# Ledger of designs, part 32: VHH binders against Actin patches distal protein 1 (APD1)

Target 1, 316 residues: Actin patches distal protein 1 (APD1), of Saccharomyces cerevisiae (p38281)
Amino acid sequence: MAFLNIFKQKRGDEASQLSAKGREEISQSIKICKSDDAANEHSCSGDCKTEIEEGEQAFAKLKIEHETPLLNSSKTPKIHFVVPTSQIDWQHDACLEDPKSVQYKISQWCDKNSAKFSNVGTGKTLNCAVSSLPKDIMDIDVMRGTKNNVLILPYFIWLNDLRSDDVEATLDGLVPDLLDENISREKLLETRPNVAVARERAFVFICSHTTRDKRCGITAPYLKKVFDSKLQEHGLYRDNSDYRAEGVKIAFVNHVGGHKFAANVQIYLRNPNTLIWLGRVTPTIVPSIVEHLIVPEEPTLPFPEKVRCIKKYQSW
Short names: E, the ipSAE of ESMFold2; O, the ipSAE of OpenDDE; V2, 0.75 times the mean of E and O plus 0.25 times the DockQ between their complexes.

## First folded at step 13 (VHH; framework vhh_8cml_1)

Design p1 (from n1 with G105S; at its last look DockQ between E and O 0.09; V2 from the best seeds 0.00; counts 0 for: pae E 5.2 > 2, placed apart)
Fold by ESMFold2, look of step 13:
Structure p1 (fold): chain B 316 residues (1-316), chain A 126 residues (1-126)
Amino acid sequence: as target 1 above (316 residues)
Amino acid sequence: EVQLVESGGGLVQPGGSLRLSCAASGFTFSNYAMGWFRQAPGQEREFVALISWTGESTDYSDSAKGRFTISRDNAKNTVYLQMNSLKPEDTGVYFCAADLYYYWSDYSNPDEYDYWGQGTQVTVSS
């Protein structure tokens, strides 16, 4: 009966899940696009259009959960440590898989120190993730997992040459300084030779952790292709070997929770300093995300119903 | 050491109620989503309920919906399952489970959870 079909269609309608209160909450961090602007298709090269079509076919075969509201399905990070591994998949317990590793020691530190910083800074949690960002395979200690460079967001810095045995002492000193409003970015960089600026205007992390959920492994490559193609049109694409400043780096990350909401995409904008975590991202909406959220100096958010969490951080 | 310890199980007549508790220790409880599963003799573990790390979202199996309520108290590091209108088919060992701080669409799959309790027996018999 047409009556039952109408209710099933509306039951799966993601846009209806965002309340007026939820929309107001998001608007405190970012301007929301008008619906006409967000829905307007942005043209792209033949590669981009083809990649969208192929990706949509792959997505159509997957069972994606659409009934649970996305907003506030994740806590916002206070600090997000992102560890390069040159891998796109990991053991189920990703950061915990090797107790000698840098990411394991960072995860331990985050667990031990979560309460110490609860009353300072912006955001709620201390987080560690692993990523497809490249590691130096020519360094034996890096290959053993006991040394690495670590990206620290939302601060857009690299902590270089971090040894797993030094994690506790290093973070015990660095994190309070990062959270201290009285310590400038310039002063921190001046006093810490192993800390360098991350030059990207944005990072985009796509969950690819196939061992945790095959939907992430299937969807992530299609999304990356469309992001890459659209960013190439703007001269902002940076692959792992491209060190030019001011571009956008796309990388894969381990399971970030909510795999039934595939695909999960975390977007860190440097200026204004903002995290936007989107769920249920499909290839069709990627061009609008790039054009409205990533490229402009004054970003606007298309598809606010897809926000899992959002946070605007103080410029640092 | 991470521990999940279930309690509150027992023998109850059909139509009765039980309240299960799962006390958690050794991790930052407020970052984890929590779930309840049950296992009847000769069967695989079956999803019962979950609650998001903020508590703003819950989900239930079809058999639990309307009869069971999951809740959490982050101040006590405890997740609860209030079970009302119990039936003989609710008999089994009930386990709590945790995974790191994100909301999941496949919570019915036990492989999505890293941490498990030892279980508490619930027996519903006339």
Scores: ipSAE 0.025, ipTM 0.304, lowest interface PAE 5.2, mean pLDDT 84
Fold by OpenDDE, look of step 13:
Structure p1 (fold): chain B 316 residues (1-316), chain A 126 residues (1-126)
Amino acid sequence: as target 1 above (316 residues)
Amino acid sequence: EVQLVESGGGLVQPGGSLRLSCAASGFTFSNYAMGWFRQAPGQEREFVALISWTGESTDYSDSAKGRFTISRDNAKNTVYLQMNSLKPEDTGVYFCAADLYYYWSDYSNPDEYDYWGQGTQVTVSS
């Protein structure tokens, strides 16, 4: 009984940090859950409960900042390039570790072209991230980093077999098309044989960049376990070998900024096409996130006070 | 050891110019965006300018726009701030800072930066 009260007190303080204006802003992108519905701790199965408890114990030992309002503390991406590495941690500079790598070249391209596309499309930034998504370990060029598949969000497409030497030429053509609202997904797919649709219902990225910040390294595995468990209950869990459509992929990512707000979780919903970036995510609230944001056909947002940024994009 | 060492500060008259330099060592300079901040007496540290790791992107505070120019030389591990048309309001300690992940976060927030210099004093006075 005493452990539940400590968590309630911390939640009360965070809820007070979201202004009425902030709530209104969020509501433009997604429906907010009724307070009573969010509090209904959709309990996980027995194993999930244990995972939550263990996670909460670990989280309790961490210094997380709770005073700063989260809303608009991060930038919404125009395009988020996610590169598979099969790793859960990276060097301090992550995408810039190897100048010959696909992620390095994409990062260069993003930097070079950021100004060019600043007023085009929805969102603010062109970003590249590395992730724990599986890379093809049977491909020597992939292992060398000079070739890789790239997930492109929020468009829910894969760019397959991208070589580092071709990154500039490829993105010079692809990105303008993606940002052109007059170009349909079908047309894009028809004209680009290396582009495929990501069939996932949602992608969930958890910052796990331990080398950058130990809090992320500690928190990320616990959150992933709870996500996985809850998704399994709904038949939405997908391991690396499960290619069935309409699942959810949970992956680790490198630093996304705001380690002091650990844990950071980025949720991309395919329908509606929406990014929800959450800070100060704890194991206890993960079941609610799954039940309200991921599982329903009409998503609703629990814990709006945890939103760092949110954006509804055009649906393809 | 990571070091950022600012130089070029001093006393200048209104309308004058200064060029600040920040020499970096102990980390891969070319991978970091570099920023300049300033802090006036009794004020909070405020964002002045940012240059991306490639040098292809720059941004400035409203007060700096049109007057200040940030540049970098990766071969020399140095970032510069050319300040023209200086005003008394530009008086303060100027800091250089390094940020790896400027594209995800608010790079106007000092908390997002990884490394900081000790600062150099700029005084604009008649």
Scores: ipSAE 0.581, ipTM 0.817, lowest interface PAE 1.0, mean pLDDT 91
ESMFold2 (binder alone), look of step 13: mean pLDDT 84; pTM 0.852

Design p2 (from n1 with L100F; at its last look DockQ between E and O 0.80; V2 from the best seeds 0.00; counts 0 for: pae O 4.6 > 2, SAP .672 > .668)
Fold by OpenDDE, look of step 13:
Structure p2 (fold): chain B 316 residues (1-316), chain A 126 residues (1-126)
Amino acid sequence: as target 1 above (316 residues)
Amino acid sequence: EVQLVESGGGLVQPGGSLRLSCAASGFTFSNYAMGWFRQAPGQEREFVALISWTGESTDYSDSAKGRFTISRDNAKNTVYLQMNSLKPEDTGVYFCAADFYYYWGDYSNPDEYDYWGQGTQVTVSS
């Protein structure tokens, strides 16, 4: 009984931080859950419960900032490049660790071209992230970092076999096309043989960059376990060897900013094409996120007070 | 040890100019976006300008736009703020700050920055 009360008090304080205006803003992108529905802790399996409990114990030891409103504390990406590394932690400089790497070149390109595309398309930023998504360990160039596949969100496409030396030329052509609303996905795919559709229903990225902040390193594994467990219940779990469509990929990512709001979770829904970036995510609320936001054909958002940013993109 | 050392502050008349410098050491300077903040007496620290790690992107507060120019020399591990047409309202302590990842967050938020200098006083007065 005492454990439930501590969680209720913290939830009450956070809910008060979202203004009516903020709720309205969020509602323009996604339907918000009814308060009663969000509170109904959708029960997970016995193992899942244990995972939640263990996670909550770990979370309780962390200093998380709870006073600052989260809404608009992050920027919505225009394009989010996600590079697989098969790692769960990185050096402090993450994408900048190796100047010969694909992620390094993409980062440079993003920086160079941010101003050029500032008024084009939906979103604000061009970003590159590294992730725990699997890289091809059988490819020596991939292992050297000079070649890699790149996930491009929110477009839900893979750019396959991108070489570091070709990053600039490739993105100079691809990004304008992506941002042009007159260019269809079909046309893009027809004209670019190295581009493929990501068949996932959703991508969930959890900041795990321990070297940057230990809170992320500690929180991320617990959240992933709960996500995985809940997704398994719905048949949406996909391991690295499962290529079935309409699954959900849970991956770790490097620093996304706002470590004080740990845990940070970025959720890309394919349909509707929407990014939901959440802060202060705890193991306890993960089942609700899965049940309301990921599983339904018509997603609804639990815990709107945890939204750092949200954007509905054009359906592609 | 990480250090950011600001210089170039001082007393200037309205309409005058100053050039601030910030020398960085103890970290890989070229991997960080660099920002300038200022704090007037009794006020909160406010964003002034940002330059990306490559130097290719810059941004300014509304008050700084058209008057201030941020630049950097990665070979010298130094970021600069050229301030022209200074006004009394520009008076305050100017801080240099380093931000490794400015892509996702609000770079106008001081909490997003990893390292800070001690600041240099700028006084605009007749």
Scores: ipSAE 0.032, ipTM 0.515, lowest interface PAE 4.6, mean pLDDT 88
Fold by ESMFold2, look of step 13:
Structure p2 (fold): chain B 316 residues (1-316), chain A 126 residues (1-126)
Amino acid sequence: as target 1 above (316 residues)
Amino acid sequence: EVQLVESGGGLVQPGGSLRLSCAASGFTFSNYAMGWFRQAPGQEREFVALISWTGESTDYSDSAKGRFTISRDNAKNTVYLQMNSLKPEDTGVYFCAADFYYYWGDYSNPDEYDYWGQGTQVTVSS
């Protein structure tokens, strides 16, 4: 099996696919690393080195598409609703299996209202996703799926105790206020007792939806191990039982489109408030992503050719 | 077993009308956005129309806008394409495709669709 030329082409050609115009487009949202700063040679010790090696072996067996330029291969959200499920895989149509569920009602609301908000706010779409974030299974209505807390990005807020029967009325009121440039975060929070600030500095979502595509399910756990290890080195790792502020949450999410560009990683930074969606992420580059994009007060982007979409939002 | 079965194709004069149907089975039809694509000989499949899973949102290629109407009947698990003012350049095989509700991907890209029909021939000739 001598596929060396194929592997070299897939790795070597990707960096050259980003045009000068595409690079300029990305720079409107984030400073791009100098090429020597983005080197694949970031240090990693102990379990992290082993995790990278094992992950790269697993990735090498996968058919990942490397010829198509990634920039603008996905849309930027106006609002991204993320619903906790405590699961890492879901049915093929993850948000829609149970019509009584919170995520079903949010998805329905998003579809019905997408045109209404087309000319306000920043970003293009209203999106709903399910995630591995924890839910309170001791609450019977949460266990049944008819009540939940919902993370709302890029606003870094939780909408707590949302009942599926209340979704339409709640979002009809809340979403216009979130998109209104004249309503401050302070005012919105004081008038809505069920809305709370998410204190994380960043959320990292890795597509894990095995039922939709095996590549996502195979790659996601290896990436999470490396992310977790690097974040622990910086004291930023937060597992589900760790509520300390200013950390980073890593979670799995359902299919986000473009599974041939696995692995897909969506990164929300709180300040500066920015979404960076990366495709073709491998374990080898994760340390550089953490060190340049997530840890610094002023982030820089080490692999601009891996951007599927990017958006800088107004700060709260 | 997932199946998408197109019907309603045929031979039509320029300026005529045709209605395509796509019957779906083997998956939860009401959870999926549905699309129509077409392919002329020697060309790639091209996007024609999309309808969201609730039916509230539609989109069309520039060539279809104003002439074609996509609709769906979730009770019958069927999506339709009403094609008016047909032109010879509309000739090709028309495919029904199903995608997921998440709207993250580029729905005009055929690679983002999970399920495909076998296609129905539409020929517009003098």
Scores: ipSAE 0.463, ipTM 0.761, lowest interface PAE 2.5, mean pLDDT 86
ESMFold2 (binder alone), look of step 13: mean pLDDT 84; pTM 0.855

Design p3 (from n1 with L100M; at its last look DockQ between E and O 0.83; V2 from the best seeds 0.00; counts 0 for: pae E 2.1 > 2)
Fold by OpenDDE, look of step 13:
Structure p3 (fold): chain B 316 residues (1-316), chain A 126 residues (1-126)
Amino acid sequence: as target 1 above (316 residues)
Amino acid sequence: EVQLVESGGGLVQPGGSLRLSCAASGFTFSNYAMGWFRQAPGQEREFVALISWTGESTDYSDSAKGRFTISRDNAKNTVYLQMNSLKPEDTGVYFCAADMYYYWGDYSNPDEYDYWGQGTQVTVSS
């Protein structure tokens, strides 16, 4: 009984950090859960409970900053390029480790073209990240980093077999089309044979970049376990060999900023097309996130005080 | 060892100009965005300017816009801040800082930066 009370006190302090204005801002993008509803949906299976407990013990040993309001502490992307690496940790420079790599070239392109697209489309930034999503280990060029598939969010498309040498030419053509509201997904797919639809219901990225910050390295595996367990209960879990549509992919991602707000979780919903970026995520609240935000056809947001940024995009 | 060493500070009259330099060592300079911050006496450290790792993107605080120019030479591992039309309110210690992941967070937040210099004093006075 005493352990539950310590967690309640810390939660009370965080809730007070979201202003009425902030709540209103969030509500423009997504419906906020009633406080009682969020609290009641923290249940999971026996194994999941154990995972939560273990995770919470680990989290309790970490120094997480709880005083700073989270809202607008991060930037919403116009485009988020996610490159599979099959890794859960990376060198300090992550995307910039290998100048011959797809992620390096994409990062360079993003930097060079950020100003050009600053006033185009929804969102603020062009970003590239590496992830634990599986890469094709049977392809030597992929293993060398000179070729890869790239997930493009929030558009929920895959750019397949992208070569490092073709990144600039490819993105020079693709990105303007993506940001043009007059171009439909269907038209995009018809004109680009290397583009495919991502069939996932949602992508969840958890910062796990241990080399940058141990807090992320420690927190990420615990969160993933709880996410996986809860998603399994709903038939939404997908492992690397499960290609069924309408599942949820949980992946690790490199540094996203704000390690002091660990754990960081980025949630991309396909419908409605929305990014919810959360900080200070703990194992205890993960079941509620799944139940209210991911599982329902009409998502609602639990714990709005944990939002770092949120954006509803155009639905494709 | 990672080092950032600022230089070029000094005393200047209102309307004058200074060029600050920050020499970097001990890390891959070309992989980091570089920023300049300043801190006036009794004030918090505030963002002044940022330049991306390629040099293709720059940003400035409202107070710096139109007067300051940030640039970098990756071959020399150096970032510069050209300051024109200096005002007394520009007085403070100027710091250079390195940030690898400036594109995700608020790069005006000092907490996002990985490395910091010791600072150079800029005094604008008649």
Scores: ipSAE 0.382, ipTM 0.726, lowest interface PAE 2.0, mean pLDDT 90
Fold by ESMFold2, look of step 13:
Order: sequence, then structure tokens, then C-alpha cells
Structure p3 (fold): chain B 316 residues (1-316), chain A 126 residues (1-126)
Amino acid sequence: as target 1 above (316 residues)
Amino acid sequence: EVQLVESGGGLVQPGGSLRLSCAASGFTFSNYAMGWFRQAPGQEREFVALISWTGESTDYSDSAKGRFTISRDNAKNTVYLQMNSLKPEDTGVYFCAADMYYYWGDYSNPDEYDYWGQGTQVTVSS
């Protein structure tokens, strides 16, 4: 019931900043929970309660902006390239820290080609991020940063063994095919042996980029603990070494903008293929997010006022 | 350590032109998107123009589009704003700003920028 008080207070204050038009926009991508559903189905075991309390104490000391409406404070991606680094923090210029790296070349490609694809596909931007997802530390070219596997969302595929020297040629071919409505997922995979399916039902990315802003570094670990606990209850948790299908992978990512809206959490659902980017996420609301957005086959959104952006993509 | 130094401001008549420069030091300039903002008396700082870190992409506020041109020279660590057909409502302090390009952002929001210059005054008097 204590959680109910927190939800009601937050929803009553911040929720009033989400206009009826904004709720309508969100509802086009996902069904919004009844307010009572978010509160009533929010439950947590004793261990989870402790994790939430510790996190809330840490969050209470942070200066988090609560007055600016969140909706449309970020843009939905057309394609989101996520590069494994096995790291949870990066230097300030993250993807650009090493000009020879795969992520640098992808970022360069995205910048040079964004206008070319502005009228094609769903979503607005071409994005590159680095992440805590694991890289092959036994491969010297991977350790040098000139070779990697790259996760490509919202398509839920891996582009394997990509060399930095090959980024331009590879993406010049792959991206138009990804954005072509007439090329099926099956056909794309058949013609590109370097592309494999990502088998997770969802990815959850938590901004952890401490070097950019301490709020991200402080908040991310507490959120991960609660996510991990709730996902383990449902048998959906997948750590970095667990490739079993249909689970959920939690990873840290570099700066995504809006540190004052910490914590930032990007949730990619495979079916229905949807990005939900939430700001001002606290440990208290994580169980409801897991129970309503991630576990059900038909997800519902418990906190629409926390949406920075949302997009439902073509399913495959 | 980080410095953004604007120059080229001044007094100009309506319809005139002015070119602002912003010299950058203390960070890897070629990794940053660069923006120009302005602040009129009694108003909040507002977005004018943005250029991506490679220089391949630009964006402008509605009031600047068609009249202003942002450009950059990565060899000189300098960003420019060519301002043509100036109007009295363009009067204000012009700031350059730098942000690591993270393609998600609302670059019109000054809170998203890491580094700021001190500003240069532009006055367009009738």
C-alpha cells in the first residue's frame, strides 16, 4: 500500500502534464493501463522490497527534473545500432572515442546518411550506442575495437564480425534492405549469412554513463537489481552468458540525452515490435513495468506520463 | 580548459549581414555537434542553428531558415554562422554551444549542450 501512495502522488502530479492529445498519441502504439491496474498489480517479494528501498534512498538525493513534460523529448529511431563493449561507463565522447572503432564508423555513417533515409521506413533517426553487452575478449581485433558484432534494433538482429573498414559498404547495402517493406525478414536472413536473429523477447537498456552525468551512474545499478529480481521470478532473466531464447536482456548504454530526466530506460519489445523509452524511472515502479510491459504477450503501459518517445514498428 | 570564444558580433542595420565565428579549444572539436543560440533581452535562450560533427547535417529554427547558414572548419576548430537579411528581432546575445552528437536529442533544448561560449552581442537597429 505504501507503493500505492507513491504511485498516486507521482501520477497525480506528473500525469497532469500529459495532455489528452499526448495520451492519444501514445495509445496509437500501446494500450495504456487503467491507473488501478498499475497500482494493484505492483507487488514485490521481501528481497525485492529491500532493493527498492535502497534505490529510493539513493534517488531521493538526486536533482531530477519533474516539471517538464517528457513526451517527445526524444526522437524514435529508425535504426538503433548497439555495440558491445563489456563496459558500463565510457569516456565523454563514447562512440567517438576511437576513430578506428566500429562504433565510430557506424556513427559517421549514420551522420552522413541520415538525410538519405528521412522519407523511408518507420522512425526518425539513425543511432549508434555503446553498451555493456559482452564482446569477445579473446579476439584481438575485437579488443582493438576494429571488429565487433552489432545489435540492430528494432529489427532484433545481430550483424556479426563487422570490421570497421567494412562499415560503410556493409551498411550501404544492409540499411536499404532493412527499410524496404518488400523484403521479408526471412529473405534478408537467407541472403545475408553474416546476419543472425536476436532471440530475446525484449532488451532493456538503462543509461549508466557516469562520465557524462553522475545521476545516470547512481541510478542505473539500482534499477538493474530490481529488474533482475522481477525477471528472475518469471524465468525471463538472461545474463550476458545466457543465450536461451525468449528471455529479456538488461544492458547499460551510454548517454541518450536528458540526464535531468534520470533514470532513462529504453525498452525494445520484439512482439509487438515496440520501443518504449521512459524517463524518471524509479525502483518503485520497476515491478509494474515488468508485470505490464514485459511479461504479458499483450503489453500495457502503466505510466504514460513517463514516456519520452514510443513507436510501434512492423512485426516480423 | 574548455573554451568556446565567439566573435564577429556588432551593430548592423536591418537587411544587413554579419558573420559570427566560434573558436573552440580544450576538447576534440571534430567529435562534437555545434550549435548557435541567441538570447534577446528579457527572453530565454533560443535555438538558432545546429551542424553535425561531420558537417553533413544542419538544422535551423524557423526564424533562421533561409537567412542563416551554419558551417564548420574542423581543421581550424571553428564554427560559423552567416547571418543575412538581418531583422531587429534577431537582436540578442549569440552563444555557440557544443554537444556530443547522440542522434536522439532535442538539440533545440539548451540543457542538452555540454559546453557554452560567453556570447557575442548582435544588435540590429532600425
Scores: ipSAE 0.541, ipTM 0.814, lowest interface PAE 2.1, mean pLDDT 86
ESMFold2 (binder alone), look of step 13: mean pLDDT 84; pTM 0.853

Design p4 (from n1 with D59Y; at its last look DockQ between E and O 0.90; V2 from the best seeds 0.00; counts 0 for: pae E 2.9 > 2)
Fold by OpenDDE, look of step 13:
Structure p4 (fold): chain B 316 residues (1-316), chain A 126 residues (1-126)
Amino acid sequence: as target 1 above (316 residues)
Amino acid sequence: EVQLVESGGGLVQPGGSLRLSCAASGFTFSNYAMGWFRQAPGQEREFVALISWTGESTYYSDSAKGRFTISRDNAKNTVYLQMNSLKPEDTGVYFCAADLYYYWGDYSNPDEYDYWGQGTQVTVSS
């Protein structure tokens, strides 16, 4: 009985941080869950419960900031380039570790072209991240970092076999097309043989950059376990060898800003095409996130007070 | 050890100019965006300008736009702030700061920066 009361007190303080205006803003992008529905501890399997408990114990030992409002504490990406590394941690500068790498070149391109595209399309930033998504370990150029596949969100496409030397030329052509609302996905795919559709229903990225902040390193594995368990219950779990469509990929990413708001979770929904970026995510709320936001055909957002940023994009 | 050392501050008359410098050491300077903040007496620290790690992107506060210019020399591990048409309202301690991930968050938020200098005093007075 005493453990339930500690969790209620912390939830009450966070809910008070979202203003009516903030709720309205969020509601423009996604329907917010009714308070009663979000609080309903969606039952997970016995293993899932244990995972949640263990995770909560770990989380309780961490210093997480709870006073600052989260809404608009991050920027919505115009384009988010996600590079597979098969790693769960990175050096402090992550994408900039190797100047010969695809992620370095993409980062450089993003920086160079940020102003050019500032007023084009939906969103604000051009970003590159590294992730725990699997890289092709059988390709020597991939292992050297000079070649890689790149996930492009929120467009849910893969750019395959991108070489570091070709990044500038490739993105100079591709990005304008992506940001042009008059260009259909079909046309894009037809004209670019190295572009493929990501078949996932959703991508969930959890910041795990331990080298930069231990809180992320500690929290991320616990959250992933709970996500995985809950997704398995719904048949939406996909491991690295499961290529079935309409699944959900859970991956770790490097620093996304706001370690003090750990854990940070970015959720890309394919339909509707929406980014939900959450801070202060705990194991306890993960089942609700899955049940309300990911599983339904019409997603609803639990815990709107945890939103750092949210954006509904054009559906392709 | 990471160090950011500001210089170039001083007393200047309204309408005058100053050039601040910040010398960096102890980290890979070329991988960091560099920013300038200022803090007036009794006020909160406020964002002034940021230059990206490549130098290709620059950002300014509304008060700095058109008057201040941020630049960097990666070979010298130094970031600069040219301040023209100075006003009494520009008086304060100017801080140099480094940020790896300026593109994710609010670069005007001091909490996002990894390293800070000790600051240099700028006083604009007749």
Scores: ipSAE 0.843, ipTM 0.922, lowest interface PAE 0.6, mean pLDDT 92
Fold by ESMFold2, look of step 13:
Structure p4 (fold): chain B 316 residues (1-316), chain A 126 residues (1-126)
Amino acid sequence: as target 1 above (316 residues)
Amino acid sequence: EVQLVESGGGLVQPGGSLRLSCAASGFTFSNYAMGWFRQAPGQEREFVALISWTGESTYYSDSAKGRFTISRDNAKNTVYLQMNSLKPEDTGVYFCAADLYYYWGDYSNPDEYDYWGQGTQVTVSS
């Protein structure tokens, strides 16, 4: 086994909090790493090593809740709308800051329709979040918040040039088609010129919402630095200006619950199409997450005790 | 300052009815899902009902379903719980609570809620 980082948090054996039933639930979605393999600290050089050390020092000063088991503390989305804002922090009511905005209208639509789709598709909820993903600051309607491109997960598509006044009609048509197992991605795209395939093989969202909880604001930048550095070693890093296909995008996202379980990280893998939402993520474990969960074609899950929820989606 | 203030509790005989109210201030009430929880002495706070921020979705515990109705009036910043066919098991302190992102987590878990009221006592006895 690799040597452990000396600044590692030393509260309780979190691994023992996951029951045998909980491990079985997780294993239905993803193969779990052997304990010894998951504990290995993967090597990092240059900025990656420095970023882990700095991050661990910052994390050590924080009060993070470690006693509550994480599994099923969050719900898997049926659809997760991610709205670019080019921001890393937001008002307390992030998606609802401006009633005329795209994200407000999407949130409103999700709430009005949450029960309507309860018995179709996979996943449980219709969700909207805002993110640090870039918006076109040269477009006046985008700057006003009344137009945007919207990422739709787990389908790995962009809904482009969506105007806030068109949200209701657009989603009333699009969402039933997305949730219909008999409509292929290819057929849906042929009839919808504003829908495009996302180029990334994975998205990683780190909660950064300082206004909701200072722990998120403190932890998120350190985690992103380590993720970025480790992904660069594999040639998978994609910053906001890098449009090359098949990479991994790391972005910040608003707080959506479970702030006491900081740091929260939502990982969407395109193939196999899987959501893994982790809590209590620290810089030290990020290399293992990247090496086992993100890089391989057949992912394995290190640290199953850190899963808040997980879902393997059916092929679309 | 955020405030949630419950009222309408009291003593009632089994089979009776009560209507609880919760008046909210200090936050944008219409952005929040509103819930009711109850707590008997020596027990954990348990979920009773939730209404979504638009008011179009409601959720109930098994014990409340069919007997209780949650509603809201965004013009008055108030959420209500109409409780009918009350049973001695319904006795406890009833709390209202506010949750901005109820759909991401387990809305039956008290830890998911941003704001809490101080509670109002409901006693059902013959």
Scores: ipSAE 0.460, ipTM 0.788, lowest interface PAE 2.9, mean pLDDT 86
ESMFold2 (binder alone), look of step 13: mean pLDDT 86; pTM 0.871

